# Ledger of designs, part 24: VHH binders against StAR-related lipid transfer protein 4 (Stard4)

Target 1, 199 residues: StAR-related lipid transfer protein 4 (Stard4), of Mus musculus (Mouse) (q99jv5)
Amino acid sequence: ASISTKLQNTLIQYHSIKEDEWRVAKKVKDVTVWRKPSEEFNGYLYKAQGVMDDVVNNVIDHIRPGPWRLDWDRLMTSLDVLEHFEENCCVMRYTTAGQLLNIISPREFVDFSYTVGYEEGLLSCGVSVEWSETRPEFVRGYNHPCGWFCVPLKDSPSQSLLTGYIQTDLRGMIPQSAVDTAMASTLANFYSDLRKGLR
Key: E = the ipSAE of ESMFold2; O = the ipSAE of OpenDDE; V2 = 0.75 times the mean of E and O plus 0.25 times the DockQ between their complexes.

## First folded at step 18 (VHH; framework vhh_7ocj_1)

Design CC2 (from BB1 with T58R G60A F62S K102Q; at its last look DockQ between E and O 0.86; V2 from the best seeds 0.80)
Fold by ESMFold2, look of step 18:
Structure CC2 (fold): chain B 199 residues (1-199), chain A 124 residues (1-124)
Amino acid sequence: as target 1 above (199 residues)
Amino acid sequence: QVQLVESGGGLVQAGGSLRLSCAASGFTFRNYAMGWYRQAPGKQRELVAAITNSGSTRYADSVKGRFTISRGNAKNTVYLQMNSLSVEDTAVYYCARGFTFQWGSTYEVYFDYWGQGTQVTVSS
């Protein structure tokens, strides 16, 4: 069994979780963020959903590892591709800015990334790799299985529905309330920043 | 360019011992899981032993207690010490590189690169 297949199947399972298992964490304009307890770690699995005014391929091209990600994502401060595989897969290392007046200091992640077809759209998903090298200016975080589903809207072929599933262990010594606030805000800001980047 | 070069194979009498080495280059060794596979004539490759980047090990049931995997990060080398060898251990042994993932409470290793292999032949 490949890690790509296991990751894809895990995200499809999350996308099938019944609506009554989710609790609303935040609403900003037309973006809703929900959460439920994670099965992977002592924290939450977050779901986010909103409409993008662009076609699936361009939306996902701005999210997956590639030339546009650092142009629009103000939280992401660097991105390096460490391994490139034949199947639109890679291992990448990225860093994030400090949050909440640096109560959450800058983080570093090393993730396996995989992009694949899903219905009439795409799924771009990832999970962290155990990686022994660390850098003192960052706290090493861990992304449990995460991903973005993007499908066309039925009556609006120039628009897409973007649904994300995120469960990040930020590690380090952070108050839980700060973690919860940062995760919900990060997802709302992700949509806002992506919308600006697509223009 | 990733390179894995096995050595230490050969002919050995049943009950004897052999130590395999795998020299790795083209990547930062300490970040990766390593392992040993083997393939006997007419059989499929099977995992013999794996060692994570943090040093945790696992073994096939057929070799537990007889084989030991270890790694020397300073020398970019993974080893397989094989004791109490029998004719069933005759195979080509392949070094492998992989990635370690935490999936809930378990660790899983997925291999993406293999060396050329070294022959181990155990005579009766």
Scores: ipSAE 0.718, ipTM 0.855, lowest interface PAE 0.9, mean pLDDT 91
Fold by OpenDDE, look of step 18:
Order: sequence, then structure tokens, then C-alpha cells
Structure CC2 (fold): chain B 199 residues (1-199), chain A 124 residues (1-124)
Amino acid sequence: as target 1 above (199 residues)
Amino acid sequence: QVQLVESGGGLVQAGGSLRLSCAASGFTFRNYAMGWYRQAPGKQRELVAAITNSGSTRYADSVKGRFTISRGNAKNTVYLQMNSLSVEDTAVYYCARGFTFQWGSTYEVYFDYWGQGTQVTVSS
């Protein structure tokens, strides 16, 4: 589908953004999170990066829609595939737990997901699709084009560089400061949880 | 399975009108965008009109002001009202299912399934 191509190209553009355009939002020992104003909505585009001690295929298999994501990602509370296309494309619905002591209530997302080769690694990307069916127990969020690049380290092919671009509109009535804090922390925790999941 | 069944096609004189219907089944209709394509002999299939799941519409320039796409969610049916028809509108018309995406402030529709089509012939 043409949407997959557009999505891929969009993420590649994000991945080409110069370093000086990013501002550090959070830095921990093993992961750095940057942000810049998004062009898609009134919010931020986040960039996260960290080294994973595993090969690209295994890393992406843990991230992409499938049975493994729920095992390690503590923020995700459910994941359903609504539509199957070709092997690397689907529409999925997933829910997230509340955050920041329930200041941010649980969210639901309906996303088109696409995984494709990128350089010597993989790109797993997605974007929300308009979906009329809602569940009252969840606030519908929206993911603008987002994704994860995973490439092997040149000097250590058993390790991978994982770079994420996230721009999520949580919608609802949430203070912007809370959103910013939550996103930075969420991304940092993502890496931590993934590392644990890969063990 | 997904099914799209078109009806309402036929022979009409130039200046006349037709209303096409597409009955959808096998999926939750309200979650999807719908569209109409047409393919004239020797030409490529082209998008004629689209309607998002929220009801926003778009049209090809060649049919603006003459064609109207609408949907009845209760009946799982999408319609194409065609007025002021001309011989250039002669084609097989196909109903299509799609997904609506927001890009910035705009909405885009991408289609993944088409019906068998219905013939529309406009005579001079």
C-alpha cells in the first residue's frame, strides 16, 4: 500500500534531522531522549536512542505487533490485531496503563503498523488510523508518524542501535507539562523494559 | 469475508442522472472510509470520490459539482449520486473500502479492497 511508503519516507526524514535541531529532554545512563516541536500537531516529536545487547531481528520482533510485546512492555495492557495485510503490515489496537499517578488515564490507540528493511537493519513504524469504534473506559490517543530504527553496530554485530521517533497526541485534558514529563519517562522506561525482555 | 456489491449502473442519456449503491459486508462499516473508482476502456482506474469514516468527502476535479458521495452506516451502504452525466463518464464504477489517516491538518484515504464493479454507459 502507498501508505507504507509514505510512512517509511516520513520516518527516514525524521532520522535525517540534524543533531542541533534536537534538545535533550532526558538523559540516563543507557538512553538519551531528545525532543523538538512537531510539525504534525501542537506537541513534540521525541527522539530516543540506546544500544541493545541483541541482534536486530530479535529486537524488532519484541517491538512490532506480536505476542512478545505484552510480555515485557509494562505500559501496554492489551494488543489486538484488527486487520492483516501482507506479512509486515497490519492494523492493531492497543491500550496503555494510566501514568503519573492516574493524572493520565488509560489510552487506546488504533494504528497502522509497517515493518521494513532499513540499511542493514529494520524499521518498524506506525501511524494512527481514524477509527470510529470506541470504548468508554479508554481515551483515544493518536500517534502521528512514529517508529523504531534498529541497525547493527558496526563493531559489534551482536548489538543493535535502537532509535525511536515518537509523536503522540494523548488528547484529553492533560497539562502539557505532564505530557512532556510522561513522554520522556515513558521512552526511557521503554528501553529499560525492553532490555529486561530480551534477557 | 469482505464483500462489496455495486448496483445502480446502466444506460443513460447525456445530461441524465444515476445513483449507484454499494452494499458492504464482512467488516465493521463505520470504521472505514469508502470510495468510488471508475475505469474507462483503455484508461487507468481513477478515484472519483471518497468519504471518510467521519463523513468528510473529496472528489476528482472532473466530477466536482456533479457527483455526490454519501454513506448510510445503518445500511452499510455507500452511494454515488451522479448528475449531469456526459459520455466521458462512461466506465465501470467500483466501490472501495479504505482507511482514513490524518496528516497534519489534512485527511488521506488509502484503499485496500474493491468490488466487482457496475457498468455505467452514457450515450450522446
Scores: ipSAE 0.845, ipTM 0.909, lowest interface PAE 0.5, mean pLDDT 94
ESMFold2 (binder alone), look of step 18: mean pLDDT 86; pTM 0.865

Design CC3 (from BB1 with N53Q; at its last look DockQ between E and O 0.90; V2 from the best seeds 0.81)
Fold by OpenDDE, look of step 18:
Structure CC3 (fold): chain B 199 residues (1-199), chain A 124 residues (1-124)
Amino acid sequence: as target 1 above (199 residues)
Amino acid sequence: QVQLVESGGGLVQAGGSLRLSCAASGFTFRNYAMGWYRQAPGKQRELVAAITQSGSTTYGDFVKGRFTISRGNAKNTVYLQMNSLSVEDTAVYYCARGFTFKWGSTYEVYFDYWGQGTQVTVSS
């Protein structure tokens, strides 16, 4: 319970960061990705934002741990719930596909996940936990506090504003430039894939 | 199902020592942090010691070097060696399973499951 609160508060703090502290990393038609140096590790904290043509609950249901994420997220290759605490709280293990023509090998993550109400919407957030078991076919990555805010648009309740904060340490031996490129692109693709999944 | 079974408690004189053990089952022991809590009559449960998967330890302020937590992954057991016991250490001691989180450069353990406890009584 205490970790959930800490995680939530951390994400709220990220969400309160002033606009001028962010630098545009990638801008496409329907999504903008910003970044700033992370305080948690030697990398970047990314901010992504885009409008979704669906209600908050459905958007978050597609993002949070569950049966739907694997259906649309092409980067995620597996998802297992290791511990159930309550309906909105779990520990999950998931794997990702290689990226950038296999320059980035597949990763495995073990994350605590928590979804909670935020304003008129939802916050789905997570952070990696220490986990001893590893699989040789995957490099263990680490998610520092990350999350997705989803709130209804004031003028259009059938649409939602989805804002993500991501700071992932992919670990391994990867050039930083490759990581930066991959993260920006991954976040952009996330929105694209999600939009397709919501159809 | 997750099980934590404490043992080693009992009656001991002030200045004496006890070694508590906790046998864990129903989960992959090595993936989890472990800890000990205690609860004295009329007081809140408090953390005595915690040990991460990698062996990093944390102790309550009252421990002051008297207690040592350790783990044997091969036996799925966590231990609490208690030396220089005082009457104030009288309590039910609980074994706990936890998750380790890294925040910046620090590690924190959060616990989700506790055993039934073992009574430790220190006489004057």
Scores: ipSAE 0.857, ipTM 0.918, lowest interface PAE 0.5, mean pLDDT 95
Fold by ESMFold2, look of step 18:
Structure CC3 (fold): chain B 199 residues (1-199), chain A 124 residues (1-124)
Amino acid sequence: as target 1 above (199 residues)
Amino acid sequence: QVQLVESGGGLVQAGGSLRLSCAASGFTFRNYAMGWYRQAPGKQRELVAAITQSGSTTYGDFVKGRFTISRGNAKNTVYLQMNSLSVEDTAVYYCARGFTFKWGSTYEVYFDYWGQGTQVTVSS
């Protein structure tokens, strides 16, 4: 099968993991972040969930590679599309700011990105590709299969339920406690920043 | 514009050898996996060999150690050395470009571009 199909099926599998396999890592207002050990690397698979006050298409358009991501995402510092295959898939390179007073120095990722329908909504998912070019300003990180499910709320169709699955290998030599703090906080801040970026 | 230009095909007697070359342009070669596919008349296209950016290789079962893929990053070229050829190796051979992904402990290559191919014909 295609990489798109394999990636999509992997994210759907994560979305089926039973609730009792998850442990709560952080809860801020109506956003909950859980984690469980990753099967892809020595780290965690994070799940985040919260309600967005917008329709699926606009929420996902602010997340997927596109013109709005850098306007609201305080962590992301650059985004370049390196390969464009179709409207819904590409290879992109993006960078992130330093975190925890640069204990986590700026990172660079090269990811395959794929957006596809899921039930009454959308799934926007990704995975890093092996990419030999590096830049000395950045540590090359690696995203294992990750993505965002966004579906309309049944009783409030102007709202969406946004669920993310994230398993990032930041690479380099970072204390694990700093990684755990950064991941949980970043996911919670993602929701608050996105909400401010939406209208 | 991505270009993959195969060369080195031709007519060879059974038991002989050929070396295929594929010159790549229009992209940064060292960032991509490369490979060779073949297609005989009336058959489906099948993977002959793949090589990752780091030099790790994979071969189709039918190769039986007779073929060797290699890459010259300085020359933007991927090669296929084919030895001990038989009539069953007669096919059009296509150079391919792809992406390498890690899934668990396994690396997989997914190809997104193929050249126009070069004919290899093995006479008995």
Scores: ipSAE 0.712, ipTM 0.849, lowest interface PAE 1.0, mean pLDDT 91
ESMFold2 (binder alone), look of step 18: mean pLDDT 84; pTM 0.841

Design CC4 (from BB1 with T100V; at its last look DockQ between E and O 0.85; V2 from the best seeds 0.75)
Fold by ESMFold2, look of step 18:
Structure CC4 (fold): chain B 199 residues (1-199), chain A 124 residues (1-124)
Amino acid sequence: as target 1 above (199 residues)
Amino acid sequence: QVQLVESGGGLVQAGGSLRLSCAASGFTFRNYAMGWYRQAPGKQRELVAAITNSGSTTYGDFVKGRFTISRGNAKNTVYLQMNSLSVEDTAVYYCARGFVFKWGSTYEVYFDYWGQGTQVTVSS
């Protein structure tokens, strides 16, 4: 099938992984971050979950490629849409700031992005594309299948449950302790920064 | 606008050779996979060959070592050298553009754009 269908099915598979396969990596307020070894590369698949005080469509509109992402996501420093296929489907190039005083230098990613319905909500997912053009200011990273599930909260329809699955190969030579610190903190900060961006 | 323009088709005797070219424009050629499909009357389109942006190649089983895909990134052109042609190779040949993805240890190409095709006719 299409890359969109394969990506969607992979994320749905991750969303079905039993709770006992996950290990808690970080808890901040009502946000929990878990991890397990990745099957895609020598690293971790991270899961994060927390409640957003907004409806699914607005939450996902702030996450998917679009005009709002750079306003609130303090890690992301640029975003260009390189190919637009449909309203819900594109190839994008984005960059991230240096982390831990540039122990992790700025990264660049080229990702396929796809947004689709999931239960009463949405799934926004992505995976990196093999892309020959590079820029010397950045280390080219690679996102293995990743995505965000967002569904209405059952007994609070003005709120949403946001669950993410992230497995990023930052590439280069980075101490493992720096990778672990950056990934867990980035996911926790994602939630707090998104909440501020939603107003 | 993405454009793929095939050329080099025509009539050739069985056992002969033919070289197809596909001129690409409207995108940064070196970033994409390219490929060739064919469709004979009454048959479905089938992949003939693909070449990734890094130069890795794959071929349909029916090729049996007779065809070679190559690319000239400086000329924005993908080629198909076809040798030892048989009447079963008679078809319209289509150029295609795609993206390369890695899934586990394997690479897959997903084609998103096709040209209008060029006719190849092999006579006995």
Scores: ipSAE 0.665, ipTM 0.825, lowest interface PAE 1.2, mean pLDDT 91
Fold by OpenDDE, look of step 18:
Structure CC4 (fold): chain B 199 residues (1-199), chain A 124 residues (1-124)
Amino acid sequence: as target 1 above (199 residues)
Amino acid sequence: QVQLVESGGGLVQAGGSLRLSCAASGFTFRNYAMGWYRQAPGKQRELVAAITNSGSTTYGDFVKGRFTISRGNAKNTVYLQMNSLSVEDTAVYYCARGFVFKWGSTYEVYFDYWGQGTQVTVSS
């Protein structure tokens, strides 16, 4: 579908953004998170990057919609595939736990998901779709074009470089400072949890 | 399985009107955008009209206010009211299911399922 191509190209553009346009939001030992103002909404586009001690296919299989994501991602509380288009393309619905001592209530997302080859690795990307069916126990969030690049390290093919671009509108009445803090921390924790899941 | 069944097509004189219907089944109708396409002999399929799950509409340039797309969620049906028909409107009209994406400040619709079509013939 044309949406897959558009989404892929959009993420590639994000991945081509020069380093000097990013500002460090969080830096821990094994992962760095950057941010810049988003062009899609009144928020930030985040860039996260870290090295994973596993091959590309296994890393992406843990990230993309499937049976493995719920096993390791502590933020995700449910995941349902609503539509299958092809093996690497679907619409999914997932929920997240509340954050920041329940200041941020649980969210629900309905996303188009697409995974495709990128260089010697993979790109798993997504964007929210409009979905009328809602559940009152969740606030509907929205993901602007986002995704994860995973490529093998040149000097160590058993390891992968995982780079994520995230720009999520949580919606609701949340202080921006809280959102910013939560997003940076969430992305850092994502890597930590994934690393544990890959063991 | 997803099914889209068009009806309401037929022969009409220039200046006349037709109302097309598309009965949808096999999916939660209210979550999807719906659209009408048409294909004339020897021409490419083109968008006639689309309606999002929220009720926003868009039309092809050739419509010029003559056609109206609407949806009845309770009946899982999408409609196309066609007025002031001309010979150039002769085509097979297809119903389609779609997804709505909000990209920035704009909405985009992408379609994944199509009906078998209904013939519309406008005579001079």
Scores: ipSAE 0.768, ipTM 0.878, lowest interface PAE 0.6, mean pLDDT 94
ESMFold2 (binder alone), look of step 18: mean pLDDT 85; pTM 0.843

Design CC5 (from BB1 with T106Y; at its last look DockQ between E and O 0.81; V2 from the best seeds 0.76)
Fold by OpenDDE, look of step 18:
Structure CC5 (fold): chain B 199 residues (1-199), chain A 124 residues (1-124)
Amino acid sequence: as target 1 above (199 residues)
Amino acid sequence: QVQLVESGGGLVQAGGSLRLSCAASGFTFRNYAMGWYRQAPGKQRELVAAITNSGSTTYGDFVKGRFTISRGNAKNTVYLQMNSLSVEDTAVYYCARGFTFKWGSYYEVYFDYWGQGTQVTVSS
């Protein structure tokens, strides 16, 4: 209960950051990605935003740990729930595919995940937990507090505004420039893939 | 099924020592933080000591170097060595399982499961 509250509050803080503090990292037709230096690690905190043509609950159900994420997210190669605390709270382990022509090898993450109501929408957030078990075929990455806000559009309740905050330490031996490029592209692709999944 | 079984409690004179043990089962011990709590009559439960899955330790303010938490992963056991005990240390001591999180440069442990406890009584 305490960790979920702290995580939620942290994400709310990120969501309250003024617009002028963000720098555009990538802008495509349907999504914008911003970044600013992270206070949690020597990297960037990314902000991504786009409109989804679906209701909040369905959008979040596709994002949160569950059977839907693997169906559409091409970056995620596996997802296992290691611990269930309550309906909206768990520890999960997931793996990602290699990126940038295998310059970035597959990663493994072990994250605490929490989904909660936010305004008239939902917040699905997470943070990595220290986990001793490793698999040699994966590099262990670390997610600092991250999450997705999803709220209905005022003028169109059938649509949702999806805003993500991501600050991932991929670890390993990767050039920083490659990491930066990969993160921006990954976030953009996330929206594209999600939109396809929601069809 | 997660189980935490405390042992080593008892009656000891002021200035004496006790070593508490907690045998853990039903989960992969090495992945979890462990901790000790205590609760004296009429008081709130308070953290005595915690140890992360990597071996980092933290202690309550009242410990003042008198207690040491350690873990034996091979035995799935966490220990609390208590030295220089005082009457104020009389309480039920509980073993706890937790998760370790890193926030920036520091670690935090959040606990989700506790044992039944073992009584520690320190006489004057």
Scores: ipSAE 0.815, ipTM 0.899, lowest interface PAE 0.6, mean pLDDT 94
Fold by ESMFold2, look of step 18:
Structure CC5 (fold): chain B 199 residues (1-199), chain A 124 residues (1-124)
Amino acid sequence: as target 1 above (199 residues)
Amino acid sequence: QVQLVESGGGLVQAGGSLRLSCAASGFTFRNYAMGWYRQAPGKQRELVAAITNSGSTTYGDFVKGRFTISRGNAKNTVYLQMNSLSVEDTAVYYCARGFTFKWGSYYEVYFDYWGQGTQVTVSS
């Protein structure tokens, strides 16, 4: 099978993990973040969920690689599409700002990205690519399989339920408590920033 | 414009050796995995060898020990040294470019671009 199919199937498996396997990591008004140990690396798989006041296509168009991502995502500082393929997939390179007064210094990622239908909505997913070129101002991070499921709310189709699965190896020498704090906060802030970007 | 140009094919006696080259252009060579596929008439295309951007190699079981893949990043070229050839190695050999991905503790290469191929014919 293709890398796209394997990635999609992995995210669907994460989306089937039973609720009792998750532990709450952070809860803000209308966003919940959970975590469980990752099977991919010595770290956590995070799950985030919240309602967006927009339709699936527009929500996912602001998340997938494209012209709007840098307008709203304050953590992401650059985004380059390095390769595009005939399907809704690409390889992209992006960078993130320093966090916690540069305890987590700026990171660089090179990811395969794939967007596909899922039930009555969309799945936009990705995984890092081994990429030899590095830049000294960034630490090269690694995203294990990750993605965002976005489906219409059953009783309110002008709204969407957005569920994310994220497992990022930030690499470098970072205290584990700083990693855990940054991951949970980043996911909560993602929802807040995206909501502002959709308005 | 990505280009992969194979060379070094031809006719060789069974038991002989042949060295294939693939000149790459239109992309930053050192960031990509490279590989060789082959296709004999009436058969499906099959992986011969792959080499990651970091230099790790894999081979199809049928060619292990006889063939060696290598890469020269300064020359944007991938090579396939083929020794102890037999008539079953007769095929068109294709250069390929790809990406390396990690799944848990193991790696997998996904190829996204192929050259036009070079014919290798092994006579008895």
Scores: ipSAE 0.671, ipTM 0.837, lowest interface PAE 1.2, mean pLDDT 90
ESMFold2 (binder alone), look of step 18: mean pLDDT 85; pTM 0.856

Design CC6 (from BB1 with Y107W; at its last look DockQ between E and O 0.70; V2 from the best seeds 0.72)
Fold by ESMFold2, look of step 18:
Structure CC6 (fold): chain B 199 residues (1-199), chain A 124 residues (1-124)
Amino acid sequence: as target 1 above (199 residues)
Amino acid sequence: QVQLVESGGGLVQAGGSLRLSCAASGFTFRNYAMGWYRQAPGKQRELVAAITNSGSTTYGDFVKGRFTISRGNAKNTVYLQMNSLSVEDTAVYYCARGFTFKWGSTWEVYFDYWGQGTQVTVSS
């Protein structure tokens, strides 16, 4: 068995969760963010959905580990590919900027990343790995299974529907209301920043 | 680049002991899980033991308490102490490097690199 297959199957399971299990957390323009309690940790599994004005391959190429990510993602402050296994698998280390005026200090993540076909589109998913090296300027966070589904719109194949599932343990001592605000806002900003980066 | 060099194999009598070593280079050893696999003629490669970067261990069912994996982070070396050897333990033993993933209360390792192997032959 492979961790890639286990991760893929987990994300497909999340994508099958019925609509009535979700609660709306935020709506901005045509982006909706929902949440439900996570089964992986004491926190939330977030779902986000919105339309991108680009084809699946280009949208996913801007999300997966690669040269474009730091150009548009203002929250992500660095991205290093530590190991590249196959064309679709890697381990990466990335950092995020501080949020809410130091209530959430900069974070560091070390994640396994896997990109694979899904129906007529793509799934790019990930999960954190154990990594002994830490840096004092960052709090080491942990991503439980997460990912982005991107499929062509049926009525407009030059557009894509982008759906994300995110369950991040930010670690440290952060007020719960700040965590909730940051997660929902980060997901909404992700879409607006990506849309600008694709233009 | 990445190198895993096994040593300590050879011929040993049934009931005997052998200690395998694997010298690692080309990466920051303490960040990775390490392991041992074996492959006998006509059989599939199978996991012997794995050790995470934090020191947690797991063993293949056939080990039955006879083998012990350990690591020396200061020496960039992983070890396999093999006791009570039998003819069924005859195989090429491979050192492996990997990444640890935690899933609830369990963990798994994804191995991404293997050494050339060292032959262990147990005579009766």
Scores: ipSAE 0.612, ipTM 0.817, lowest interface PAE 1.3, mean pLDDT 90
Fold by OpenDDE, look of step 18:
Structure CC6 (fold): chain B 199 residues (1-199), chain A 124 residues (1-124)
Amino acid sequence: as target 1 above (199 residues)
Amino acid sequence: QVQLVESGGGLVQAGGSLRLSCAASGFTFRNYAMGWYRQAPGKQRELVAAITNSGSTTYGDFVKGRFTISRGNAKNTVYLQMNSLSVEDTAVYYCARGFTFKWGSTWEVYFDYWGQGTQVTVSS
């Protein structure tokens, strides 16, 4: 309960950061990605935003730990729930595919995940937990407090505004420039893939 | 099913020592933080000590170097060595399982399961 509250409050703080503190990292037709230096690690906190043509609950159900994420997210190669606390709270392990022509090798993450109501929508957030078990075929990454806000559009309740905050330490020996490029592109692709997944 | 079984409690004179043990089962011990709590009659449960899965430790303010938490992963056991005990240390001591998080440069442990406890009584 305490960790979920802290995580939620942290994400709300990120969501309250003034617009002028963000710099555009990538802008495509229907998604904008911003970044600013992270306070959690020597890297960037990314902000991504786009409109989804679906209701909040369905959008979040596709994002949160569950059977649907693997169906559409091409970057995620596996997802296992290691611990169930309640319906909207768990520890999960997931793996990602290599990126940038295999310059970035596959990663493994072990995250605490929490989904909660936010305004008229939902917040699905997470943070990595220290986990001793490792698999040699994966590099262990670390997610600092991350999350997705999803709220209905005021003038169109059938659509949702999806805003993500991501600050991932991929660890390993990767040039920072490669990481930055990969993150911006990954976030943009996330929206594209999700839109396809929502049908 | 998660199980935490405390042992080592009992009656001891002021200035004496006790070593508490907690045998853990039903989960992969090495992945979790462990901790000790205590609750005296009429008081709230308070953290005595915690140890992360990597071995980092933290202690309550009242401990003042008197207690040491340690873990034996091979035995799935967490220990609390208590020295220089005082009457104020009388309480039921509980073993707890937790998760280790890192916020910035700070390690934090959050607990989700506790044992049944073992009574520690320190006489004057």
Scores: ipSAE 0.832, ipTM 0.906, lowest interface PAE 0.5, mean pLDDT 94
ESMFold2 (binder alone), look of step 18: mean pLDDT 84; pTM 0.838

